# VHH binders against Flagellar brake protein YcgR (ycgR): the designs that were tried, part 21

Target 1, 263 residues: Flagellar brake protein YcgR (ycgR), of Thauera aminoaromatica (c4kar8)
Amino acid sequence: MAELSTPSPASPAPLDGGRGDELEKFTLRGARQILQLLQDLITHRGLITAHTGGGHSFMTAVLKVDEERGRVVLDPSPDPQANRRALAAPRLTCVTQLDGIRIQFPLVGLGEGQDKGRPALFAPLPAEMLRLQRREFYRLQVPLAHELSCLLKAEDLARKPVEVSARVIDIGAGGVAVVVPTGAAEFVIGGTLPACRLALPDGEPIELDLEVRNLNRQTQRNGTEQLRVGLRFAALPRAADTRIQRYIFKTERALNAKARGGL
Short names: E, the ipSAE of ESMFold2; O, the ipSAE of OpenDDE; V2, 0.75 times the mean of E and O plus 0.25 times the DockQ between their complexes.

## First folded at step 13 (VHH; framework vhh_7n9e_1)

Design n3 (from m3 with G99A; at its last look DockQ between E and O 0.30; V2 from the best seeds 0.00; counts 0 for: pae E 2.5 > 2)
Fold by ESMFold2, look of step 13:
Structure n3 (fold): chain B 263 residues (1-263), chain A 125 residues (1-125)
Amino acid sequence: as target 1 above (263 residues)
Amino acid sequence: DVQLVESGGGLVQAGGSLRLSCAASGFTFSTYAMYWGRQAPGKGREWVSGISGSGGSTAYASSVKGRFTISRDNAKNTLYLQMNNLKPEDTALYYCARAEGYSDSWDEDYYFDYWGQGTQVTVSS
């Protein structure tokens, strides 16, 4: 077997890993909507991370929209190598945030030029932009002292059923984020965990189905590895929803009072 | 270096089958969930399927559920996608990805941090 030339390493790019049909609700395709969102980024002076692939990115901003030419005008990097990578890339994946909402859009056909005598980068207006409003609900950071937990029904590395008591680190109307030791169980984004149990301070645990939405592998200071797992509630009866909202509001009010008078 | 190399793409008739492979190196393959994604011409990237590190759990996009099967061989550091009953709308560049989400909360979207170059699948009628 002949060796192929060593392939380029897979790029640590900001790859949006959500399912395509789940993203459709957040996709803007109307020209007017796209222009308004780009104008909002200009008005708020939003900094944009532009990913070129190969683990490289640079900071930029939308300077203006040239409606007559159908182009967006970007701030070039002060690093000429970053600009060369951007111009050579088949597409630029732009990621930013506006009022806590993640904005993502591709740019293709990037070119260089000048705008009012200053160097600038140009690209055709994107045909679509993602305005990822999945953060439309408040997230409460759970105080450590509360020791909130969620019992997960999962599988271990040997594909055997295992129950893992995971500490809840934040909670909102639509789900929780939990931590588990790496290796205690296996998860896959998009997978479901049926009949899990969320333990709130008052009353019996809530039985609910959870969907894995994100995984973040972390190494603690002592070298122990853990997974942060983002979990979405599948469907929630009114009584369970009421208990969760009551916990959030009570804790939120206590934290807000402490923040103003303490830390 | 993390490397993901896809193969097995090609031209196939509608209703046919194709099996994609992804060779992985530069990391402990069996400890990571792995994913397939695709990008059709003029479309954004979309998630297709995922599989846990041991292979015990799988997930599929609704558009391919029942037709595609993800699998892995940890002894060979290889990820597979068996694609049956192919349709013209399955035409796309298919790529494998390693899972590591970048979100700090349950409600944000997530990134895969490594992608392969992709292998082209073209389905003709």
Scores: ipSAE 0.370, ipTM 0.783, lowest interface PAE 2.5, mean pLDDT 79
Fold by OpenDDE, look of step 13:
Structure n3 (fold): chain B 263 residues (1-263), chain A 125 residues (1-125)
Amino acid sequence: as target 1 above (263 residues)
Amino acid sequence: DVQLVESGGGLVQAGGSLRLSCAASGFTFSTYAMYWGRQAPGKGREWVSGISGSGGSTAYASSVKGRFTISRDNAKNTLYLQMNNLKPEDTALYYCARAEGYSDSWDEDYYFDYWGQGTQVTVSS
């Protein structure tokens, strides 16, 4: 009876650092965020594939976060050779998933020791962690020249109804991301903005309901703070969907043509 | 440093009520939307409710809508969650959170930047 060795699920390969700019939005650098994410990995007992280079990897887990010493404790491999490779590697690339989200982070300065009498690997806390959220919808970056806007019906800090014209920075079949001046309106994730108006270049604004999905405070290079708001289309009429899709396809084609040396 | 301290959890019978509190410090409380999340045993963290900085806008997960009420007292830097008609499925560690909630996905769970230690809510059958 040949034990069919179930092919070990192919260890997810590290994502080659795509264009640094695209990954930046998925990169956590805050100390607290990193600690929280590591703690979440501990809580969920997430298995981590640790890549040591040269095509070698081993399975590990975060066992502990030592905040006082600024280090992470990892479960060593049962394979002594894997541990030797890990310790000799200038960088360990850790890859895992948490709640379906891919997480990747580097560890530098790996050492071995004991934690509570058990063999353990130690490394300084990662300086950054990549959390790659799944994109359900393709998002077109809106060219600045198109000047897409969305009129948001919201409330101000005084709970007065306000209309805020927000610049659309990206658009997809499922929603838009907009930027608003900080303090222009109040938002809450999960909240609904009724009867908003999305302005497309091809005709009259589209009236639609929007759901707030994310909020991100951004400081611009000039020191100005802006709020990026991710908005889902709560209910999109078919005609509106068609218009949005048409705009996206048309714009994408134009951008691609330009990138290929076209007009 | 941002600190969030939850309280008010406990054991309650199905159909009962609890009121959770979260004391916030280390930031201008009134300028941030605040949220409640929860984590049930063996499950991931889920968003429960949110409230805008001024308290003028609120949102609820479908599972708690009509039963839970989020509120805040900005003068006291305190967030509240009134939970009525509690069900066994509401059993979880409840967290107070400040979130930027950045996501490129429309359907994914919210990511919260800051969490408290949580308060345990247990609803018995």
Scores: ipSAE 0.384, ipTM 0.775, lowest interface PAE 1.6, mean pLDDT 85
ESMFold2 (binder alone), look of step 13: mean pLDDT 81; pTM 0.825

Design n4 (from m3 with S105D; at its last look DockQ between E and O 0.54; V2 from the best seeds 0.00; counts 0 for: pae E 3.8 > 2)
Fold by OpenDDE, look of step 13:
Structure n4 (fold): chain B 263 residues (1-263), chain A 125 residues (1-125)
Amino acid sequence: as target 1 above (263 residues)
Amino acid sequence: DVQLVESGGGLVQAGGSLRLSCAASGFTFSTYAMYWGRQAPGKGREWVSGISGSGGSTAYASSVKGRFTISRDNAKNTLYLQMNNLKPEDTALYYCARGEGYSDDWDEDYYFDYWGQGTQVTVSS
C-alpha cells in the first residue's frame, strides 16, 4: 500500500539569506538585543512559523528564555511528525511579526525535553535575529479627528472603474496606509493606481499616483472585514512632498505636546 | 489546508517560451490576489508578477515586463504565467504565492503568506 504522501500544505515562505548585504543592517547580533526581542515575542504571545526545511513548517511560540543556560524554549507542535522533522533539521527558521515588523531568526541544535513537566523544544539562543524595520520614514498614526482620506481610482470585481474613498490610517514620507471595505475594489501588490487624491487638512487634495505595496485583511471587533492597503507615493511632486512633511511634523508635535500634558 | 502546486517548469533555450501553472486549493481562489515569485541560484526570492482576484489588475517586475503574462482561471482554481523571450537570467525556481502580501519596504520587498514548492525553470544560453 503506497502511503500517498499527502502533499505538504503551502507554508509562509522565509526570507532566504541570499540577500546578505542588504539584510545586514536589519540583523541584530547583540546578546541584549536578541534577549529583549525574544522577551517581547513572549510578552506579545507572538505566533511563530517554524520552518524545518523541505517545505514543512509548524506553528510554535517562544515560551521562555533561559538566560542562565543560554537557551530558548519553544512550544512543540501537536503533530509528532512535525516535531520529529524539527529535531532532525540542521536548522529551524523561525518567522513571525511583532508590531507589524517581520522577525526572522535561525535556531540550531534543537532538542526536546520538559519544561515544568510539559513537553518542550529547546535550542540555544539565536546568534542573530533579523528585524525588518525597513521603513526609512516614520509612519505617523493619523488621529481619527483629522479624517484624512484618499480617493482611490481602482477597478471593481467586474473590472469597472470605481472611485473609493479610503480612510488614511497612517502616513509617512514614502506613502500611506488606508482602509477600504472588502470588495469595494480590487488591488494587486505592485499595481499602480493613477491620479488618486490625498486629502490633507491644509488645502486642496493632492493628486498623485500610488503603488500598492501591501494588502492585509482585517476583521474588526464588530465582525466587519476591512482591507488595509499600503500605498507608496509614486512620482510625488516636490510641493506635495513639502505639504505631506509639514502635516506630519505639525501633527507629531501636537501629539507629543499632548502626551507631555501640555494640551 | 491551503495548497499551491506549481507545474510547467523545465529546460528551454534562450528566446524560448514556457507556461507555468499553479493549482490552488483550500481557499476561495477568486477572492485572493495571486502572485509569482522566483529564486535564482545564490539569490533571494524576488517578486515576478501579480494578478487581482478577478484578473482585472496585473503587475510585473521591471525585469519581466513585456515578456511575461500572468493570468488566472478562477473556475479551475489555476494561476498561469506565460513566459516569452526567456533569458538565462530567468533561470530560477518559480513559486506561486497567495495574495495577502506585506511589505515594510516601499521600494523593494514583497512578502506573501503562502507559497508553493516551486517549479524549476532553466534557460540555457
Scores: ipSAE 0.038, ipTM 0.559, lowest interface PAE 3.3, mean pLDDT 84
Fold by ESMFold2, look of step 13:
Structure n4 (fold): chain B 263 residues (1-263), chain A 125 residues (1-125)
Amino acid sequence: as target 1 above (263 residues)
Amino acid sequence: DVQLVESGGGLVQAGGSLRLSCAASGFTFSTYAMYWGRQAPGKGREWVSGISGSGGSTAYASSVKGRFTISRDNAKNTLYLQMNNLKPEDTALYYCARGEGYSDDWDEDYYFDYWGQGTQVTVSS
């Protein structure tokens, strides 16, 4: 009867957390931290996907925190069936983002009621919230005019070696994100791309090994399809790191100077 | 809708072998990289292996490299994991997955957008 759990379908998928797990270091349990994070979601009007199980979800938002009663107040769905599923569910798994950081928290004991005479959903404050702040390094968004590229050594659909010149869209001390046309090459998350070459505006290209960390298919506004590839530096010599940091610093100063001038 | 159905798990003695299968439907199987993951009792999920859409490129977690072999048959829409020289530490629920990262950065761990219910592998000493 009580078999192994299965994750709900949908993107984004809920993450499994646990004590002593890799995710534990990203789990907030302090009451003050939880209240502040919920308030940040309210302030930034964060939209939340609330998963009710069985592949069902609905969009909601945190309207307020009732500190006196220890409750959060949620926006009900305009779809009455979604609200009924939420009230019947033993748990809501709420997933959202704040400034690109994934936030996930459970709500149990959901009930309905009114807030300022308007329909609302209520739940006790979550005992924990996951704030998956994994990014350790500043990331510069590369200006298109710089035309930074990275030559990737990969395989095509016929399993033959291919070199793909990929445009770098962001760069940091720990890696790069690039875009390539769909079908230009095949990638696998966890794979290593040896002897790639990162071309910075000055000096010779940097030879480095890259590890594929994520892949995202995307369709641009003009209908073209591309693949965004997140790449981590497997090892980065100090000289290469210095060149990358210098590029980032110089470019950031130039962009900040324009922003101060109102550009 | 995407469906992934695993099979081939069971109870095996240490040093033994098993071959897992994953039947895929609801998408163009040959254009997607596919993955095996596992979840040990009382622990979180971990990535095990991946294979490109054509099958030309593979990747393995260091704990299984040299013992496990991922493969696929695109004509049958089926993913495989050959597991040799099994150890008690390999005891876990094994699931196949299709996935992309959740973040647009390069230092996130692996997260999948679709995965199956899993098949149990138990390795006894």
Scores: ipSAE 0.280, ipTM 0.740, lowest interface PAE 3.8, mean pLDDT 81
ESMFold2 (binder alone), look of step 13: mean pLDDT 81; pTM 0.821

Design n5 (from m3 with E108Q; at its last look DockQ between E and O 0.43; V2 from the best seeds 0.00; counts 0 for: pae E 2.6 > 2)
Fold by OpenDDE, look of step 13:
Structure n5 (fold): chain B 263 residues (1-263), chain A 125 residues (1-125)
Amino acid sequence: as target 1 above (263 residues)
Amino acid sequence: DVQLVESGGGLVQAGGSLRLSCAASGFTFSTYAMYWGRQAPGKGREWVSGISGSGGSTAYASSVKGRFTISRDNAKNTLYLQMNNLKPEDTALYYCARGEGYSDSWDQDYYFDYWGQGTQVTVSS
C-alpha cells in the first residue's frame, strides 16, 4: 500500500532574495527599528507563518523580546514534528502582516527552552526585517466626510457587466484604494477596468482607466466582509492629474490645520 | 488547509507547447481569483497570469501575452495554463497562487497569500 504522501499544504510563499536591489529599500537593519517592529508584533498579537524549508511551515507568534540577551522568544508549535523541523533548519523564514503591510524576517540559530516555565523557542534577534511598504506615491487617507467614490465598470459573478460605486479610502498621484462589498464584482490582479469614473468634490467625475494592483479581503468589526481593491491610474490626462493633486494638497492642508488645533 | 498542487511541467523544445494544471483544495475555489507565477533560475518570482473567480476576466504579463492562456474549471477546482510557442526564457518553476495579492509598485511584483510547490518547465533551444 503505497502511503499516498498527502501533498504538503500550500503556504504563504516567502519572498526570495532574488530581487535584492528592489527589496533593499524595504529592509530594516537598524537595531532600534527591528526592536520596535518586533514589539509591535507582540502588541498586536500578530500570527506568524514560520517556514522551515522543504515546503513545511507552522504558525507561531513573538512572545517576548529579550533585549538583554539579544534574543526573540517564539511560541512553539503544538506539533512536535514541526518544532523538530524548525530546530533542524539552518534558517527560519518568518512571514506576517501588520496593518496590512507584509513583514518578513529570517531567524537563525533557533533553540528550544522554557520561558517562565512554558516551552518556548529562542533565536537571536534578526539582523534584518523586510517591511514591504511599497508606496511609490504618497497616499492621502480620504476623510469619511468627503465621501469620494469611484464608479467601477466590472463584471459580476455571472460575467455580466456591472457598475459598482466604490468608496475611495485613499488616493495618490498614481492611484486609489477602494472598498466594495464582497461579491459585487469580480476582479483580477493585473486586469484593466476601462472608462471608470472618479468623483471629486470640485466638479464633474474624471473618466479614467484603472488597473487592479491588489485585492484584500477585510472583515469588519461587525463581521461583514469587504474587498479592498488597489487601483492604478492606467492613463491619466494632465488635467485630471492636476485636479487630483489639487484635491490631495487641499485636503492634506486642511487635515494638518485641524491637527494643529485650527478651526 | 489550503492546498495547491501543480502538474504538467516538463522538458519541451523551443516553439513547443505545454499545459499546466493546478489542483486546489481547502477553500471555495470559485470565489477566489487564481494566478500563475514563475521563478527562473537566479531570478525572483514573477507574475505570469491571472483569472477571476468566474473566469470572466483574465490578465497576462507582457512577456507571455498572446502565447499563454489561463483558464479554470470550477467544477473540478482546477486552474490551467496553456503555454504555446515556448521560448528558452520561459524556463522556470511555475507556481499556482491563490487570489489575494498585494503590490503598490508599478511593476509586476505581486505577492499572494498561498503558493503551491511548483512544476518545472524547461525549454530547450
Scores: ipSAE 0.455, ipTM 0.810, lowest interface PAE 1.3, mean pLDDT 86
Fold by ESMFold2, look of step 13:
Structure n5 (fold): chain B 263 residues (1-263), chain A 125 residues (1-125)
Amino acid sequence: as target 1 above (263 residues)
Amino acid sequence: DVQLVESGGGLVQAGGSLRLSCAASGFTFSTYAMYWGRQAPGKGREWVSGISGSGGSTAYASSVKGRFTISRDNAKNTLYLQMNNLKPEDTALYYCARGEGYSDSWDQDYYFDYWGQGTQVTVSS
């Protein structure tokens, strides 16, 4: 779904497969898998950044898949120069996301034409699609009503210690994601936050060490800036791990019952 | 235009030192965490170190901790990597990166939105 605010100016860059091709285990090559994934992109109306090389790209979408002819149909750019670059490129590298999972695929042999009287770009179905599902743990989206929080011991912009109460937006066996207002504290990926306190609804807060694994600055629709911080649990005692998993299980059960209207 | 330009690489004997610099332009340098990464011949990319926007927090890969020091000078829009006690396995193309990525979870590999061209470091025995 489109955001009300202007999206970030930075476009996602293609991942480099590297010399060893570490991404091979995430690469789909089955025709049925590829068709299903393309259909999912169509259904969710995912925006795709198509990279033409030389640092140039344009925004597009998959309009449909023509299975009988083995073709994918793309939305052309309103910029004619972008379309000319795309048609001249030996390869388009298409990058997008589906449910937070990075999707990347090449298109070769791009041509122009019309689809039901409207301009369109056409290409053979890709021979491969990268679906980068690296998450090994289930993540519970924390209900806003729970007001789950984590007290972070970090530093402010003046390098002074601060404690920041950060809202927990998701939680799993391996860690949490939190949001803090931009400027409340600074973080660095790979940094450790000792002696933080995770407040669960059903008991005393859990004291734990956290490692910063992900850091994303984002602008909310109202123009407010915040940091989304992905935090990995350092060594958790078994009792703490049990409490976290019990919270996840109990909350999932409640959400599933609510989804069926069985209250 | 975001631009990151590395310099200071070269050939050095094992046990030696080098200081890498990264000149940044096209963005407000002091508000971004900055990082060094490296790519050895025939290998994938490796995160090396990071530093917060103010410079108050740093982090290092275990392979370089105690030998490398990351720093920044926000008045000069410059990131540094002091590399001491260099080993042949430190041979790589070193590049600086700006830390802002897409939303992701705590269990994913690192993602950075801008990278420099790199500077070659070669360590001989």
Scores: ipSAE 0.396, ipTM 0.797, lowest interface PAE 2.6, mean pLDDT 81
ESMFold2 (binder alone), look of step 13: mean pLDDT 81; pTM 0.822

Design n6 (from m3 with Y111T; at its last look DockQ between E and O 0.09; V2 from the best seeds 0.00; counts 0 for: pae E 21.1 > 2, placed apart)
Fold by ESMFold2, look of step 13:
Structure n6 (fold): chain B 263 residues (1-263), chain A 125 residues (1-125)
Amino acid sequence: as target 1 above (263 residues)
Amino acid sequence: DVQLVESGGGLVQAGGSLRLSCAASGFTFSTYAMYWGRQAPGKGREWVSGISGSGGSTAYASSVKGRFTISRDNAKNTLYLQMNNLKPEDTALYYCARGEGYSDSWDEDYTFDYWGQGTQVTVSS
């Protein structure tokens, strides 16, 4: 085998059964948090895949939360066989996304009934919900055409100062990810790169301190090797924070307009 | 491509010492955490030791702590394992491995993206 040590626990895929220890920190168990998350799914009309086991699933949605009775109301499938499987299953594993964040929760004790004269499925509120948010902030994938760059003030392998112009591939309120040619500089996790310069389209570059959070080697389609460097803003002046968030908002708006086919 | 080549294994008497080397090529050595692992006959693989990219932070499995020392020479792109006071239970094929660029976490449950073919260490009684 290829692994040299005790294998790292990884989230199983599918996340239908027991959880690894890494998932516990993303698991909500507070009643108010669970109610709020379910309400958010209702508000966003989130489409949910409900897994009944044995490779079977159906599409559903949370129609409402009945706080007084402590239960959720689900949209039944138009396929009677799917509803029968769901009602026979010892648990229903619901999977969906909210703003790109994976949401997963179990429902047990599923029953059928009527809600305002319409067929519906009912279950007690889940005791837990997984909200798999691995980053503090949303990260915008920077369009290649923007050619967004960051000038890094780092050290070479001989520990001499070097400046590296790095392409920014994603950006959020809390940091950026950049790519550089392999061997361009030495980066160490936890290290600080002072007085770097982030070039945004809307003005002069921003001078800022960056902290190295992760490093990952990548091979591009053309075989070229590069290093992905995850960088956190160490301390960010208010004006710089405002410019970064404005860039993110404007770019998201432009990308959404293109997706709708607008001019 | 990334290459990791181990050397320095061999047959040694219990209580003896060996120094393993791992020559690295095809990547910026100093930016990656590096690890030693081993696989004893008839057993699964076991994490042994890890070292940060700069060499400033090290970690060891409890079975080898105080007897083994990991080090690196970033100028020579070489990882080392000094193994002292060897015991018969240290008999194994020893591998060096590169971390996935994860932060300075030495969680022995993490997977590695590259490893060498290994060098055999045999400790006789």
Scores: ipSAE 0.000, ipTM 0.084, lowest interface PAE 21.1, mean pLDDT 77
Fold by OpenDDE, look of step 13:
Structure n6 (fold): chain B 263 residues (1-263), chain A 125 residues (1-125)
Amino acid sequence: as target 1 above (263 residues)
Amino acid sequence: DVQLVESGGGLVQAGGSLRLSCAASGFTFSTYAMYWGRQAPGKGREWVSGISGSGGSTAYASSVKGRFTISRDNAKNTLYLQMNNLKPEDTALYYCARGEGYSDSWDEDYTFDYWGQGTQVTVSS
């Protein structure tokens, strides 16, 4: 009998939306990301505090994600009054923690029914989920017009060496996020890509080793799948670091000037 | 439904070896990178090793590099972890994980979408 460590009763209060700009960095809006995070909650049997407003809350869990119907299935409260409050609430604010990371998401349009003969609560999939993971590094969103690219040395599905030109979508002092066509190469989180080449507008490409930190398959609006790869600079020479920082600062300044109507 | 079932754990003496297996079902196994993680008592989950879908690329945590070997048999939908020269600090619940996360930053911790129930590995001194 593995003693399910009773989560400490301190129901974290919902974060008030007032810090809007800072929270955007932690907000997931991608359908796949949302589905995945919900699935993680299911897999880990994460207990969720559902806030119904007025200081009322109840404990629930995500039981199922119904992708076909675009809904999430929740465990109803054993308290009928809590369920009534939930159903009457215009919005349910769900708060939980997964691996020490606070997760918050709204549910709207709650209904009751049965799932496999058991009472359940139903809601449309959340449009956004907040995952409060601290980011240590600033990331510049690379303007499309810059056409920043990184030549990745990887292996294809046949284990043959391949060079893939990946578009850089964001860059920071410690790494880049790139987009590659699905199937262009295989990646593994924690793996190293040696002797890659980051192309900056100011000169010759920078040769560097990259560590794969994350992988995310994304479906574009046109239905095409692409793979987003988060890459850490494994070893960055000082001269390269200086160039990257210069690019970031220069680009930020330009973007800010444009935002102020100066360009 | 995605299922990951670990096996092969047990009690072993320091310097000994174990081979873990993870049986996967409910998805196209060969299209996903797979991973091993572990959780020691009182510690968080840590990444141990990863292998690409085809098995062509592998990665290891520094703590296990040279001692552990990850492999897979896509025909059998099975992931393996050969653990050699085991140490007391390797004592943990070992998890199999499917490898696509929702991380949006290169500085974020590794995230996986599915985990198994784990198999206990205990290394005695």
Scores: ipSAE 0.639, ipTM 0.875, lowest interface PAE 0.7, mean pLDDT 87
ESMFold2 (binder alone), look of step 13: mean pLDDT 81; pTM 0.822

